VHH binders against E3 ubiquitin-protein ligase UPL5 (UPL5). Designs and how they scored, part 40

Target 1, 342 residues: E3 ubiquitin-protein ligase UPL5 (UPL5), of Arabidopsis thaliana (Mouse-ear cress) (q9su29r532to873)
Amino acid sequence: SPEALHGGLFMEFKNEEATGPGVLREWFYLVCQEIFNPKNTLFLRSADDFRRFSPNPASKVDPLHPDFFEFTGRVIALALMHKVQVGVLFDRVFFLQLAGLKISLEDIKDTDRIMYNSCKQILEMDPEFFDSNAGLGLTFVLETEELGKRDTIELCPDGKLKAVNSKNRKQYVDLLIERRFATPILEQVKQFSRGFTDMLSHSVPPRSFFKRLYLEDLDGMLRGGENPISIDDWKAHTEYNGFKETDRQIDWFWKILKKMTEEEQRSILFFWTSNKFVPVEGFRGLSSKLYIYRLYEANDRLPLSHTCFYRLCIPRYPTITLMEQRLRLIAQDHVSSSFGKW
Below, E stands for the ipSAE of ESMFold2; O stands for the ipSAE of OpenDDE; V2 stands for 0.75 times the mean of E and O plus 0.25 times the DockQ between their complexes.

## First folded at step 18 (VHH; framework vhh_7b18_3)

Design r5 (from p8 with Y58E Q60Y; at its last look DockQ between E and O 0.60; V2 from the best seeds 0.00; counts 0 for: pae E 2.2 > 2)
Fold by OpenDDE, look of step 18:
Formats: structure tokens, sequence, C-alpha cells
Structure r5 (fold): chain B 342 residues (1-342), chain A 123 residues (1-123)
């Protein structure tokens, strides 16, 4: 029950053999990666920002698409409730719709520059000139071309017969923007919102939640900070057991980490904590400090992690080369590893 | 259903001793690693100790030499002997089942927890 999902640090997922905080974090991340995978065609990357996603209008062809979006809404809500950064960014238009806000001309400036400029010209043109030129021959219709087929969509009843003039051109532009950017994903937004609401207390409607946020706020909640991971911040929030801070292995560890790509660093973090992203506040925003423990087994063994407690166990490697090899192996192999592979 | 029930908590003076017990049911106890964690009010969960199915033990540095984790498979019970207790050890102590959820056997987590038992060390 949704209520049961609110009450505990410990969620059990159906058909999963493993549970716990670490597993939960990993699950959120992996599920979101799958949901927002362009290959699944539920969501599209935004034209203005490749990192951002919007519902795919074409997803309607799948009879199960309503369930998918409802499910997505639930997952995102749960992720937010549990303060898990899943690494997903929403498109501005999508966000505005979730908030129940009208899409303005300025909101589409970077999404569709051609349409923006055209609409701006229509609005800024001298009224007398505009009217003397019969409103540039415009009527309340949107012309679309899909798969080689041209279609004319009326923006209002009898829109084909309604001429655009200086008095109604604002309405025309508003309707045009709505029809082009809002209407195509309206159903998906509704379904998403429904799922989202199911997870929230009945006292807070989804629209109210999003309306209280700026897009940047949501970004921070879903993905965390925009900046690269700070190694210094990482170090500052790490404690050592069985190692001294001055030990050569600790020095090697951080040197290796610093030389890694951002993706590799994130992989190590994921292996360590089941978090791939860091909160906006940095490592301070995590539920716990991070710990590096000495592993007293064979000196060539791979590192171990206890993700529930952010514990990383590292052997006393004899050389930096060996350490680097082992850490890189972890970074490569465990990014794709999930609780489902056992 | 997996159940873990902690007992043995209480009030003790500094330097005193307590023995916590955790009775487990609903799973093959001998096949799983078990552990203890503690939580101070207003603070996060802290790992204390664990013991694998083979009897290998690990401890948080602050409790090494003072705490001893053990298990009795016949009784499906894990124990935490706490000696030389300090005020800093005051917390709710939780017993938990530890599992490996990584195909390589490299990643561990606590998946089931008990209700906890209060340990208070005070003069």
Amino acid sequence: as target 1 above (342 residues)
Amino acid sequence: QVQLVETGGGLVQPGGSLRLSCAASGFTFSSYAMGWARQVPGKGLEWVSDIDSGGTTEYYDSVKGRFTISRDNAKSTVYLQMNSLKPEDTAVYYCAREIVYDSWGLRYTFDYWGQGTQVTVSS
C-alpha cells in the first residue's frame, strides 16, 4: 500500500530477493535508467537540453503506456521521498505542465527557435500594418507534417474560418503554443501526475508540489549538484578504520580517484554507497559519512562494500598499480551489476 | 516471515557490561551473516559488528577489544557481548541480517532489522 511505502527505511519490492537501504537506492537508479532509456521510447530527450527528458507523444501507440507513466510517477515520487538522486532531469515544458502552469512564448525560445521568432514577430508587428496585410493570411490553425502527411488542426472551433488580427493575435499564439507543446503530452502528464499523487499524502496535490518548486530545485532533488564531484569534499566526509589517514594506501586511493573520469568516480561511489549522484549540498547531504575499512584478507583481493553503511573495505595493497587495477575493475564491472544478476 | 527480536538492553554504569541477544526466525539462520548496528537519537545508523556464516567477525574500531559478536546456529541467535561500556555507546542497538546482493560477492547490505533494544550507559 502507498501508506506502507511512506513509513519505513525498509522497502520490499515484489520479486526481489534482496532488500534494504542500499538495494533500494540501487533499484531507484536502475529503474529510472530503464524508464528514461530512449530505446524504450517512453521519453525523449529535450531538443534544448540533451540531458532533459519529456514524454514521447508517440508512446500512445502502446496500449500499456498509461500504466508506464503512472508507474513512472510513482517511482519518481518515491525517489524524492527517500531523497534518492536518480540522475534524471525533466524538460521545462514537462515540468510546467506538471505544475499546472501555462507555457509562455519565452518558455519555448530554446526549444523551437523558429516558432519562437515567428510568434514574436506576429505579436510585435505594428497593429495597423498587421491588419492592413490581412493578418498575414493566418487563421486559427496549426499545420503539421507527420510521416509525409500534412494535417491542419483547428486551434478553436471553426478556426479555419477565423482570421488572425491585431486584436486576437495573442490568443492565436497562446493556442498555437498550447497545441504544439502541451496538448501532445497531456495524457502522459495526467497519468504521471496520478501515479505521483498516489505516493503523496492526500493533502498535497502533485500540482501544488511542483508549483512550489523552480525547475532548478527539482533538478537538485532528482540529480543533485550540477558540478563535478569534489574529491576534497569526498575526503572530508570519509573516515578510516584499520587505516590511518597518512597510510600510503589511503594516499594512493585518493590519487587514483582523482585521476579517474567523472564516470569512473561515480561508479566507485555507486559501488561504495549505491548512490551514483551526490546531493546539492555535497557529501554532507548524504545520510551517513563514508568509511574506508582495512580488509585483512589477501592483499590482492578486490574491494568489498557494505552499502547500507557506506563502508568500503580495501586490502592493504602493496603497490599503487595493483590498487588502481582493482579499483578500475570495480568501476567497470559493477556499474552494470545489480541485485538481479545473482 | 523473517523476524529478528533483540533483548538484553538496559541501563548500565560506565565500565559495565551487557549482553545483547537476537533471536532469529523465518529463514535458515546458519546460511546468513548477521550483524549489529546502533543509532543515537538524532544521528544516523552506525555499523557496530558482523559475523558471517563461517564465524568470521568484524568490528567497528571504536568497539574493538570491548565488544564480541557470536552466534549459536542451533538456537538461531546472534549475540553481542559488550564490555567496558562507555557513555558514547548509548544508543538503540539493532540486530540485522546481512546478505550479499552482488553477483561477484563484493557488495553487502542489511536487509532485515529487529525492533531494537535500548542501551544506556550513564553514571
Scores: ipSAE 0.608, ipTM 0.859, lowest interface PAE 0.6, mean pLDDT 89
Fold by ESMFold2, look of step 18:
Structure r5 (fold): chain B 342 residues (1-342), chain A 123 residues (1-123)
Amino acid sequence: as target 1 above (342 residues)
Amino acid sequence: QVQLVETGGGLVQPGGSLRLSCAASGFTFSSYAMGWARQVPGKGLEWVSDIDSGGTTEYYDSVKGRFTISRDNAKSTVYLQMNSLKPEDTAVYYCAREIVYDSWGLRYTFDYWGQGTQVTVSS
C-alpha cells in the first residue's frame, strides 16, 4: 500500500550510513521519482514549464503532508551533500520562496504565461483609457478554482468594494501574484525548509543557501547536464579490459548506443552506473572512468554490471545484431531498475 | 545489523607486506560474496578483489599476483594479504559485502561497507 511504501522509504533512509555508493545513488533517484510522481499529489508540474515542480497546494488535504514535505527537504539536502543528480527541477516561485525572496511579475512568466500576460497588459494600458473603462471592471479580488469550485478571495480588507484604477493597479497586481502563487504553498515551503536544515550544519540556514544561487545553479546541482547525452564524451571516458579499443565489438557497441533513443541511452547508463543523468561538466564529472570488461562465459548472455565501479561486463558477441538485441533488452525499465517502487 | 570491521592497516615501506582482516557480523557470512575496495587519495573508488561464497577469487589487474583474498567462514572473516606493496597502493581500504541487487540477477554492488583502514606505502 501507499502508506507501507512511504514507511519503507523512511526506514531505508534511516539506515543509509552503511549503504554502498551504487545502491545509495539508485535510492535517491527512485525516492525522488516517487515523491515527484504526480499520482502522489505532493508536487505539480508548472503550467508553462512542465519540466519543473512546485508544491501542490491541495496536498494539505493529506494530514501527513507536513511529514512528507519535511522528508523531501531532507532527501534533497542529502542528495546535494552527496553530489547526486536526482533529475528534478524546481519552479522559479518555489525556488524564490525557499530563498526568502519576494516574487515579482517577471518571476511568474514561465510559471503561468497567461497570468503574466494579463497582468502585464493591466500595468501597461494607457492610464486614461484604463480609468475610462472602469478599470476593466476589476476589484481587489482573486478568483480561485479548486476541484471545479469557483471561489473569491479578497486581496485586502473590503477588496470586493475596491475598484482597480491606474493609481492602484500596481498594488493590485502585487497582491494578486502573492495570493495566487506564494501564499498557497507557504506551509509546504516551511516544512521543506525544516527538513533541509536538519540535514545541513547549523551554520548554513536554507534561506542563505538558496539566496546565493541562481536557479540555473540549482538546476545543475539537482538535474545535472543538459540532454541529450554525448556519445563521444561517453566513449572518451570509457576504458576496456579483455577487449582492445580496436576490437569490432567495441566499435559495434558505440554504434548501437548512438542509434538508441535518449531514453534507452539513459537506461544503459543507469544499468551500468546507477547514474541516470550526467553532471553538467560531462562524463569527467563522474567519480571515475567507466569500464567495459569482457565476460568469458557464454558468448550470448545478457550484460552484467557492477555499479559501484562503473563496470559493464559483456561477452565477445559474435554479431552486432546479437549485441544490439541484448543491449535493448537491458534498456527496458523492468530489467534496468533494481529496487522498483515500494 | 550488518557490521564489518577492518584491521591491519598501517605504514609500510615499498616492497613490504600487510595483512588486512575484516570481521563480519549480523548476517549469514558463508552465504555472501565479500570484497575489498580502496579509496586512492585524489582519485575515485577502486575495486581491489572479491571472493564468492565458494571461495572463487578475482583481482584487479594491478594487484594480481601481489594480493591474495581469502575467507574463513568459521570465523566470519575475510582477509587481504598484500605483498610487494608499491606507493600507488596507498589508500583507505574497505571491506564490503557483495550482492546482486536486481530481480534479473544482472546488477552487482557492494551493499554494506566497513569504516575503512589506512594503508600507507612510503619510504
Scores: ipSAE 0.388, ipTM 0.751, lowest interface PAE 2.2, mean pLDDT 82
ESMFold2 (binder alone), look of step 18: mean pLDDT 85; pTM 0.845

Design r6 (from p8 with T56R; at its last look DockQ between E and O 0.59; V2 from the best seeds 0.00; counts 0 for: pae E 2.1 > 2)
Fold by OpenDDE, look of step 18:
Structure r6 (fold): chain B 342 residues (1-342), chain A 123 residues (1-123)
Amino acid sequence: as target 1 above (342 residues)
Amino acid sequence: QVQLVETGGGLVQPGGSLRLSCAASGFTFSSYAMGWARQVPGKGLEWVSDIDSGGRTYYQDSVKGRFTISRDNAKSTVYLQMNSLKPEDTAVYYCAREIVYDSWGLRYTFDYWGQGTQVTVSS
C-alpha cells in the first residue's frame, strides 16, 4: 500500500536541516508552483491528462535548463523526504524513465492514439501479408515535423536502408517508441535524477526508488488522495480552544466550509496549515491535529493563522453572514498564499 | 546567521518551577516576535507561548496562569518562566523566531528554531 511505502521510503532520504515546518511547507508549494508553471516552459502538461507534467524537450534552448532540472530533482526529493504534498503529478513516460524502465506500446496508448494504432497494426498484421507488401514500405526511420520543418531521423545506423519486415518489426516499433517518447527528454531525466540523488541516502539509487513504486503510489506521495477533502474527516481532526464544539460559530464555520468549492476549501486549508493537499490517509496523516482558537479582538476582524501549529484564530463573529464573508476573503489566492522574502 | 540557544531545562518535581532562556543572535531581536513550542517524542509540535515585538503575550490554554513569557531586548533573550509544572508539561522545549510572512499580516510562522531543551516533570 502507498501508506506502507511512505514510511519505508522516507527513511531513505538524507536527513537535512530544515527551517520551521510552516516555512518549509510554504516554500515547497510556491517553488513547485513556479517550476511547473507553464509560463516557464520547463515542463509541459501531458496531452492525456492535463494534471500531469513532463519535461519540455524544447527547454534546451535555455542554457540554464540543466540546472533547473537538477534543482527540480532536489526539490521533489526533499518534498518527499519531508512528506509534503506539493500537488504535482508526473507523466507516465516521465515516471517510467525515472525508474529506468522501457516504454512499452501500451504505455503510449492514451498519449498518442494514432501512433499506438499504427504500431499495433504493424505488429499484428499477418507476417506473410506484411512481407509480401514489402513491409508497407517502412524503413527504420522516424519522420518528425517540428516548427513546420519535416525531418527524418534514423532509428539505427543506416536505418534509411533497412527495411522493416515481419522478423524485425518488433524492434522497429521499440526503437520508434524510444526515439519518439524517451530520447527527447533523456537529458532532462538525467539531470533531474542527479538532483534527486543528491537528497537520497547513498544506499538508494534514484532508479531504485522509482522502481519500487507504481505511478499511483508516487501520485499519492506528491499530491495525496484523489478524492475531495472530507469535511467530516477535517472536523474529526480539529480541536477547539476558547470555543466549545457546540458554539454557534463552530457550527457556522463547518457549514460554510461545506458550502465552499473544493478550491476554496483547499485555500482555507492552505491559509491554515500551509498545506494545499492532505495525505492519502486523510487528515490523520498530518503531523498534528488542527486547532481553532478564539481570537479575543474585534469581532469583525479577519481570521489569523499560525501555520507551524495548524492554529486558526477566529473571532466570535456575531452572524454567519459575517463569518462567511471573512472566510471567503481569506480563501482568495492572493490572501491565502505568502508573498515576500524567504 | 540566525542562532537561537535554549538553556534552563532539567528535571523537576510536580509543582516545581523552571525558567528557560533563549539567547538570540544574527538578527535585530527587538524587531521580531519570539515564541516557545514543545514536542513530546512521537507527537506533533505544540504551541506554548509567544511574545510580539511590542511585548504582547499569548499563551496556550493549558499553560495560562502557570507560564510567563518575557523578553529582554538589551540581552536579545526571551524567557519562559514555568511554574506549577505538571507531568504533562514534560517535553523538549524550543524557542523560535516568529514572523508574519503574508502581505496581509494574517499568517504567522516560526522560521528559525533553537536546538531545544529537555524539561522533565516527574516525582
Scores: ipSAE 0.731, ipTM 0.906, lowest interface PAE 0.5, mean pLDDT 90
Fold by ESMFold2, look of step 18:
Structure r6 (fold): chain B 342 residues (1-342), chain A 123 residues (1-123)
Amino acid sequence: as target 1 above (342 residues)
Amino acid sequence: QVQLVETGGGLVQPGGSLRLSCAASGFTFSSYAMGWARQVPGKGLEWVSDIDSGGRTYYQDSVKGRFTISRDNAKSTVYLQMNSLKPEDTAVYYCAREIVYDSWGLRYTFDYWGQGTQVTVSS
C-alpha cells in the first residue's frame, strides 16, 4: 500500500554505501514487488498484455503520488546500474513516453486492443461509405471517466464542432491516441523521469537512455530472459565442495529441480543467489559460478545459503524423498530481512 | 553508522606472511559473525574465511592450513593471519559483517563491507 511506501521502503537506503550485493539484490526485488503490486494502485497491468505495467492515471488521488513515482524512478535506475533483474516489464506506451517518442496506432495494439481495432476500422473504412455516414457521427472529442465523473475532452479547438471525415480521420486517430494514452500519465512519467535522472549520470539523460533501446532490450535488463530456466545450463555452471558430481545426491538434486515448476525453480535460485531471474544470456551472465557445499552436521536439516558467493549448503541426505521435501520447503516464499529495513 | 576499516595489506614475497586487521564500529561487534572475502584479478569475489560470534572458524579449502581468522571482541577487531603466501593470493581483501537475513535462519550474506586492502604476492 501507499502507507507502506511512506514508512518502510524509503528508510532502506541509509546504509546502501556498504551494503553487500546479496542484500541489495533481495532489496530491489522486494521493493519492486511492492511498488508494482496492483493493490497499491500506482501501476496497472496493461489490459491486453497483463505482464506489463503502466502508471495508473487515477493515482493522482493520492497527494503523495509524485513522490512515489519519483522514488520508483530512482529504484529502477539503481537496479539498472547494479544490473539487477527485478522482474518488471513496462507497457510499450510508457516506454515510448520515457524515450520522448511519438505514440502511433501500432504502439497501442497490445495496450488496448479494442481501441486499436476501432481506430484501425475508422482509418481503413471505405472513404465514400465513411463520408456518406457522416463519419459515423464522430467529432474531434474524447469521452473519459475519472473519479466516477464523465467528461468530454475536445481533441482540438472547437473539436465538438469538427466532424470526422475520410480526409481528417488520421488526424483524429492521432489526437485520440495522444489524449487517451499519453496525456493522462504525463505527470507520473515526469516524476519517474526526475527520480531516474537523480541516479543516472548527467552524461546519459533519461530520453537518451531509453531512445537507444528497443523495448525488448529493456525487458532483458529489468526482467531477464523469457525462456524457462535451463536445468542443463544451471548444472553446467555449478561446482561442488564435499560432493563429487557423480554422487547420487547430486544426481537426485538435479532430477528434483527438473521436476519442479518454473516458479519453484526461481524460488530455489533466489534462495541460493538472491537472483529471481536468469540473465538473457543464461547462467554465464551471472557474476560467478554457483556452488553446492556439503554440510557435515545432521543428514536431515534444511539447506543453507550464502547468497554473496552463490553457495548452497546441503547435507548428505539419505533418501531422494527427504531431499525433495527439504527443497520444496525452501522453495516457499518465506524470506525476510533479519535486521529490518536497510 | 556501521564502519569497517581494513589495514595490514602490502607487498610480500612468495612464502611470506601478512596479518590483516579490521576495526569495526557502529554496531555491537560481539553479536555478529565476521568474514573476509577477496577480489582476485580476473576472477571476481571469492569467500576466504568466517568467524562466528562464538569464535568458530570456517575456511575456503584453498587457504585452509595457511590462513587463520581470529577476533578480539574487546577491541572490536577481526584479524586474518596469512602465512605461506602464494602469487594466487594476490587480491584486494575485504572485511565484512555477516548476517542471516531470512526468518528461518537459513540465508547468509555479508551486509557491510570495508573498502578493502591490497595484498600483492610477487617475486
Scores: ipSAE 0.404, ipTM 0.776, lowest interface PAE 2.1, mean pLDDT 82
ESMFold2 (binder alone), look of step 18: mean pLDDT 85; pTM 0.856

Design r7 (from p8 with T56S D102N S103P; at its last look DockQ between E and O 0.01; V2 from the best seeds 0.00; counts 0 for: pae E 19.4 > 2, framework grips, SAP .72 > .668, placed apart)
Fold by OpenDDE, look of step 18:
Structure r7 (fold): chain B 342 residues (1-342), chain A 123 residues (1-123)
Amino acid sequence: as target 1 above (342 residues)
Amino acid sequence: QVQLVETGGGLVQPGGSLRLSCAASGFTFSSYAMGWARQVPGKGLEWVSDIDSGGSTYYQDSVKGRFTISRDNAKSTVYLQMNSLKPEDTAVYYCAREIVYNPWGLRYTFDYWGQGTQVTVSS
């Protein structure tokens, strides 16, 4: 159960058992994949970008909700500290909240186009016209419909009695945006920030950390570059032991890798290094070069990896067909991963 | 608790020899592969040698013929005999426990590490 998994993760985190770098990298990735799994309902995919995540306001129904987000904050902080790309992207609104920045109308343009357009019209309408039409009958309230229930939320004290006009319409829009996008995840942001801060030196508040970054910077830190993996860059940062660069097996290896899907390539990388993603700098950004070692065992054996040192051991396969078959086998998810899949 | 303690490091002249020892405790030593890694300050970790539970040995190319890894299961100790040392061998040497953490037996990692011992090769 998700609860059991979360409990286990908490225990592992608290005990901080000594684990090697290979295990840690893989752990961060897998834990984050689970935390941000939509099935666990802690986070939702963003409306504007399916790759991005924001806290699920509905997660509050879980009594362990605060602990989950605090834990998430800690994990993300640790991942960043260890320079592990976990492959997660944050929603812009979520990011802004973490940075302690106000959400502007422009920030919601792609998230909620209807609301954006409505608010824009309110702000851009001729003041005299707006006032002559009694502010379109608007008051400082937000009407919500959840699960078939309609609710009216006051945006300020006595908001129901406060008419919107040309002088206060900016305030109205600001409050509306805050209530719609910021307020629902406020607690999650607080809990996340708390966990995040716990892992940082007491001298650096989490808001300060995020405030110093652009969203794109954070993206790069968490997921690495947006571009597909460069095979050429990969090759350039790989050394050979027991093989010559000119050996047919090496040529076959890279040819096969180039023919693979991006997913397969990432799986091979993961198998090899416990990294699913490459830093923004490319393979140069990794802590070590990659190594291909000759395996002097049976020529049909599967490749081996030593993930702490980025070592891939491959037999001297007699044919490209056999090599491809073996590489594709290790690229399978259940073979490339270790934790949680066995 | 798993503990690994390295000893035997020191200063040696080029061409000299050192023998590193790693005393292991807190686990069934004979059931695990052990290994050595080294790190130069400011540089990444470098694999040096492994010995599996069956006694098979593996070496980095740069140390082949010069270094010998061995183990004494009765003493729960792994050794690294380093001969013909070169200045390039200067590093902190770490002993580590090696595990297989893939059900297929295909992925290996060092999960526990010692504190390290300094080896300096200088004239």
Scores: ipSAE 0.780, ipTM 0.920, lowest interface PAE 0.4, mean pLDDT 90
Fold by ESMFold2, look of step 18:
Structure r7 (fold): chain B 342 residues (1-342), chain A 123 residues (1-123)
Amino acid sequence: as target 1 above (342 residues)
Amino acid sequence: QVQLVETGGGLVQPGGSLRLSCAASGFTFSSYAMGWARQVPGKGLEWVSDIDSGGSTYYQDSVKGRFTISRDNAKSTVYLQMNSLKPEDTAVYYCAREIVYNPWGLRYTFDYWGQGTQVTVSS
């Protein structure tokens, strides 16, 4: 059940809890690295936008692929529920399928530029020239290669016998796009949607959720924005335990953070919260405020964090130089280990 | 189980009119705001119009004065009267129910959607 699954996953992470990164957010990071790793053949990068993923039609050769896609849907729904940015971008075609929306020629521009350009040329060619050349010899078929075999797919009944002309070329392109990009992943989309729905309430089906978004919105929700982190916003959403806001250590902390590069700032945020990117609405979009806690042990110790509580623990450093050295060491150690380094 | 079913789409000449209907079931229709959105080819889903439970209406600028949303609570039905249609109005039109709670700050506040009905405006 969705309730039992939530409880089991949380309990497992609590039992493995240790000082440092948050167990739940680290789990999302590791699981998504595995799911979207191209070597595991579940997802492919889009041909002309390598940042984006779509289901691999060839994944159907694995009998367990429905379970994997259902699981992936559960993981993404849980990430959205817990506001965890896992650094995943979806292909536009995949997104539209999740939303239950039709795919147009303009929607495949970054998925397959060669096919986009070819279809656009077919649609824009002078009608008289196109018809006088028998529609360039085209019929309503799609040539495919699946599982090492070439195949010819009729786009409509008797498609091999139906010539493309200036009057029906729009229909030809529409059917071609559907058969090439939508049909091959229908089962994977179905299973992803089932897993996604199981994690959400009865009142939020997957199509309704995704219909309410532009792709850019989903990008921000799962990857986070690419805008520079606002240190002022960060500070405004941070509370203190064992320090007063007016303590010089707190003043030093924010000054150091302002001087860091964006990459270093994101590494500190990740160490602190297991989020590398700030939500689109800023720090108010996180599930709670952030906390800086005082360590009462050695005054030269490295920072610690409890990411499930957004808690950064630092000692009362005697100098700004020592604090900066310790924070930069934490930032340096995390820079190359992020999820998005495939 | 919430269900929304659109009818009334079709092919129409520029300057013509169509009336879309959306039959709703599975919830207390009179308590919910309802709306219409459309998927224009090559573009994302865009908001068209909504009508709240009290009957107040709102419209996208491009359809204001041409489209009229209405509801009949006795029939649990939302309508979209579309006049002076233009080729740019060609789209799949969806009716939708507004959500009461929007914890994600989504731009559209709709939680349940119909299957869509095609409207084509061409010569």
Scores: ipSAE 0.000, ipTM 0.247, lowest interface PAE 19.4, mean pLDDT 76
ESMFold2 (binder alone), look of step 18: mean pLDDT 85; pTM 0.851

Design r8 (from p8 with Y32N T56S; at its last look DockQ between E and O 0.71; V2 from the best seeds 0.65)
Fold by ESMFold2, look of step 18:
Structure r8 (fold): chain B 342 residues (1-342), chain A 123 residues (1-123)
Amino acid sequence: as target 1 above (342 residues)
Amino acid sequence: QVQLVETGGGLVQPGGSLRLSCAASGFTFSSNAMGWARQVPGKGLEWVSDIDSGGSTYYQDSVKGRFTISRDNAKSTVYLQMNSLKPEDTAVYYCAREIVYDSWGLRYTFDYWGQGTQVTVSS
């Protein structure tokens, strides 16, 4: 039987089911844009993949950082429960820590290639050659640079006095990796995990959830499917009301979308549905078909949408150039912005 | 806090009738458009009907002529009278409040929903 707070979390989940799916999708996207905004300094982008994020160790300077990471954990858990893609990719080492798994040497090769190569050489060097060269002069220390200051950190008690050799080099590499990648974000991972747990049942704790996934699975759940958006798939999952599929306006509509940039296409999808990203399985993975409804009003007005029902409403535009102009307008944030401040 | 509570669902035979009610509280009911949606097994979420604050009504094609939406502003209640029910009308029916949530008046949504009431039509 759940604890009293566990029952409270399920009641909050029921209350969130009372909130319309269009509003929820809008909220997830906008909140995640703010959380992962570089100005907030909560997360760092990977140098090797600009789209991937890991907690910023320096976020500790903000006394509110535990609350922010806890909130982020709640938001991510809710997005996963509602199967909403928020366009976020996590770094492999952060994912492993959420899963409660040890970070191995192979796990850092795309995070820090220089350290990966150096550690791989240390482990694979001929044992007798390595030992005859005094373990390359290595001891159990890590040299760091924080806030412009250089420090030496002992990896174990008396680490500065402990030479690396062929018998202990695995321990040395393991401690290096832990001290470089795991320890600096330990508190952030802890707080994220607490927030994540608040939104899930006690029968599926955060470590168990992430441990059951490969990173590719999480990428699909948080970012969604292939880039770019398939216009053919979009068209195949769209129905019409007040238009026939053979109407010239429908032909114009899809031709215009095909010419748009990926950013413009995602803005149109967001205006239409409050989804910025499509699921891994494509438009089939959305909760319903999309709809284009005819407006029986002036033939030149801007489109309307009803995001709960994936409904885009357009008039019978007299020319393709007018339709294109109107669609490009709603792709601009300043014209189609979400409602105002809370 | 906005609250919407649906009642009146149940089991009916094809050709039968039901009347759904939605009691609203926590907002100025008479100033808001209201609507009904349904979750049909295997089809997902479907729009059913809207009624605006002025009493104008709108219907999905599949229910037009069979369903009637109405409102009683004094009781803060929205109704859906469902006649000539068919097996394909089997669904969970939700009452919802409608808003326009962009500054240009272009994007509509149902922002708050009830918990739903089951309607089952079977022979």
Scores: ipSAE 0.517, ipTM 0.815, lowest interface PAE 1.2, mean pLDDT 83
Fold by OpenDDE, look of step 19:
Structure r8 (fold): chain B 342 residues (1-342), chain A 123 residues (1-123)
Amino acid sequence: as target 1 above (342 residues)
Amino acid sequence: QVQLVETGGGLVQPGGSLRLSCAASGFTFSSNAMGWARQVPGKGLEWVSDIDSGGSTYYQDSVKGRFTISRDNAKSTVYLQMNSLKPEDTAVYYCAREIVYDSWGLRYTFDYWGQGTQVTVSS
């Protein structure tokens, strides 16, 4: 709910004191999780890819709407500056808007297949046929339905009176796409951009920043690589203290991780580092190597982590079964524990 | 407001000793773990040592036997005695407060940091 979002954001904001890198990473992740939670209605999941987000045009009903988007812009900018992968993907249309680029028909192909196909037909139809059929009865209007209310929006002055024909159909389609996909989120984009810019040190306009990127580049910056976590890469970038690489516990550890689901692996990574995602370049892209330390306590104790330094402390478990049980436990519990304090 | 102020850094010859101090304020010192980290320019942060509220001490392998972390709760100060210093110990040393920030008591981090003190080991 919007109230929940407000409360969560305020709580996180108040805690923005001088924090170490571990806390900062944690904070970025949690805040972004809250901001981009579809239940909070600030952002919507993209129709073509549920992993991607676009501003919710309906979010304007919240009086704090502009502030939230500005805040989001700031958070995202900061995350990028600190090279923290927060695991957020932007919708293509949203990205294009941030870059100040025009939305093309092809850009909406997967977002709205019906509209895409309709527009494509309009554009590709034989001109004589199109005109002989009175432009299919189309005028320069867009019919919208918001909150159950149907409305007709003119795409140009006196659009209701302007018939679509073979000569102006391109313009019609362009205006239609703009009004349907760009116009509704203009304010959000503006506010986001404002927040984003505020965090940039060298007066680089947000548009310039995004314009220099492909969407995939931004994806990589915000979420990291698309590939599954490489256990081998993970292992290659891990050092041991109090354990030998040849110790059975170390062997068990990596075997267990290899058997885990990607989600579990990410949970372990988060527990370990406060990073949920790995950079596009892999573990080498992290700010530090990872460390496994021997915990000289009870051999059945749960692992500990020092996230600031990517240090995981593991007891010398007597059996692989116990290790697996403990690792799976922290993989489950870390999510619950993270939300409890922030 | 939490404040951490490091002192005691300087230039020392290899094999020499330094004692770093960190004066803490703005929180209940006796109830919190403290730690030291160091950073070489252009490199990442490196954990050096930490001491919990109970007085248990932990060290990075590279400093074990050479460095000793201690605390004086009455003075709200944490110390790092550095002996047998090596050129590779050259770094900015930071004092920090260590906290548990998960509900399970399993995840630790340094949340507040001092400004750091330069330690240079050179002949």
Scores: ipSAE 0.756, ipTM 0.916, lowest interface PAE 0.5, mean pLDDT 90
ESMFold2 (binder alone), look of step 18: mean pLDDT 81; pTM 0.809
OpenDDE, look of step 18: ipSAE 0.745; ipTM 0.911
ESMFold2, look of step 19: ipSAE 0.504; ipTM 0.810
ESMFold2 (binder alone), look of step 19: mean pLDDT 81; pTM 0.806

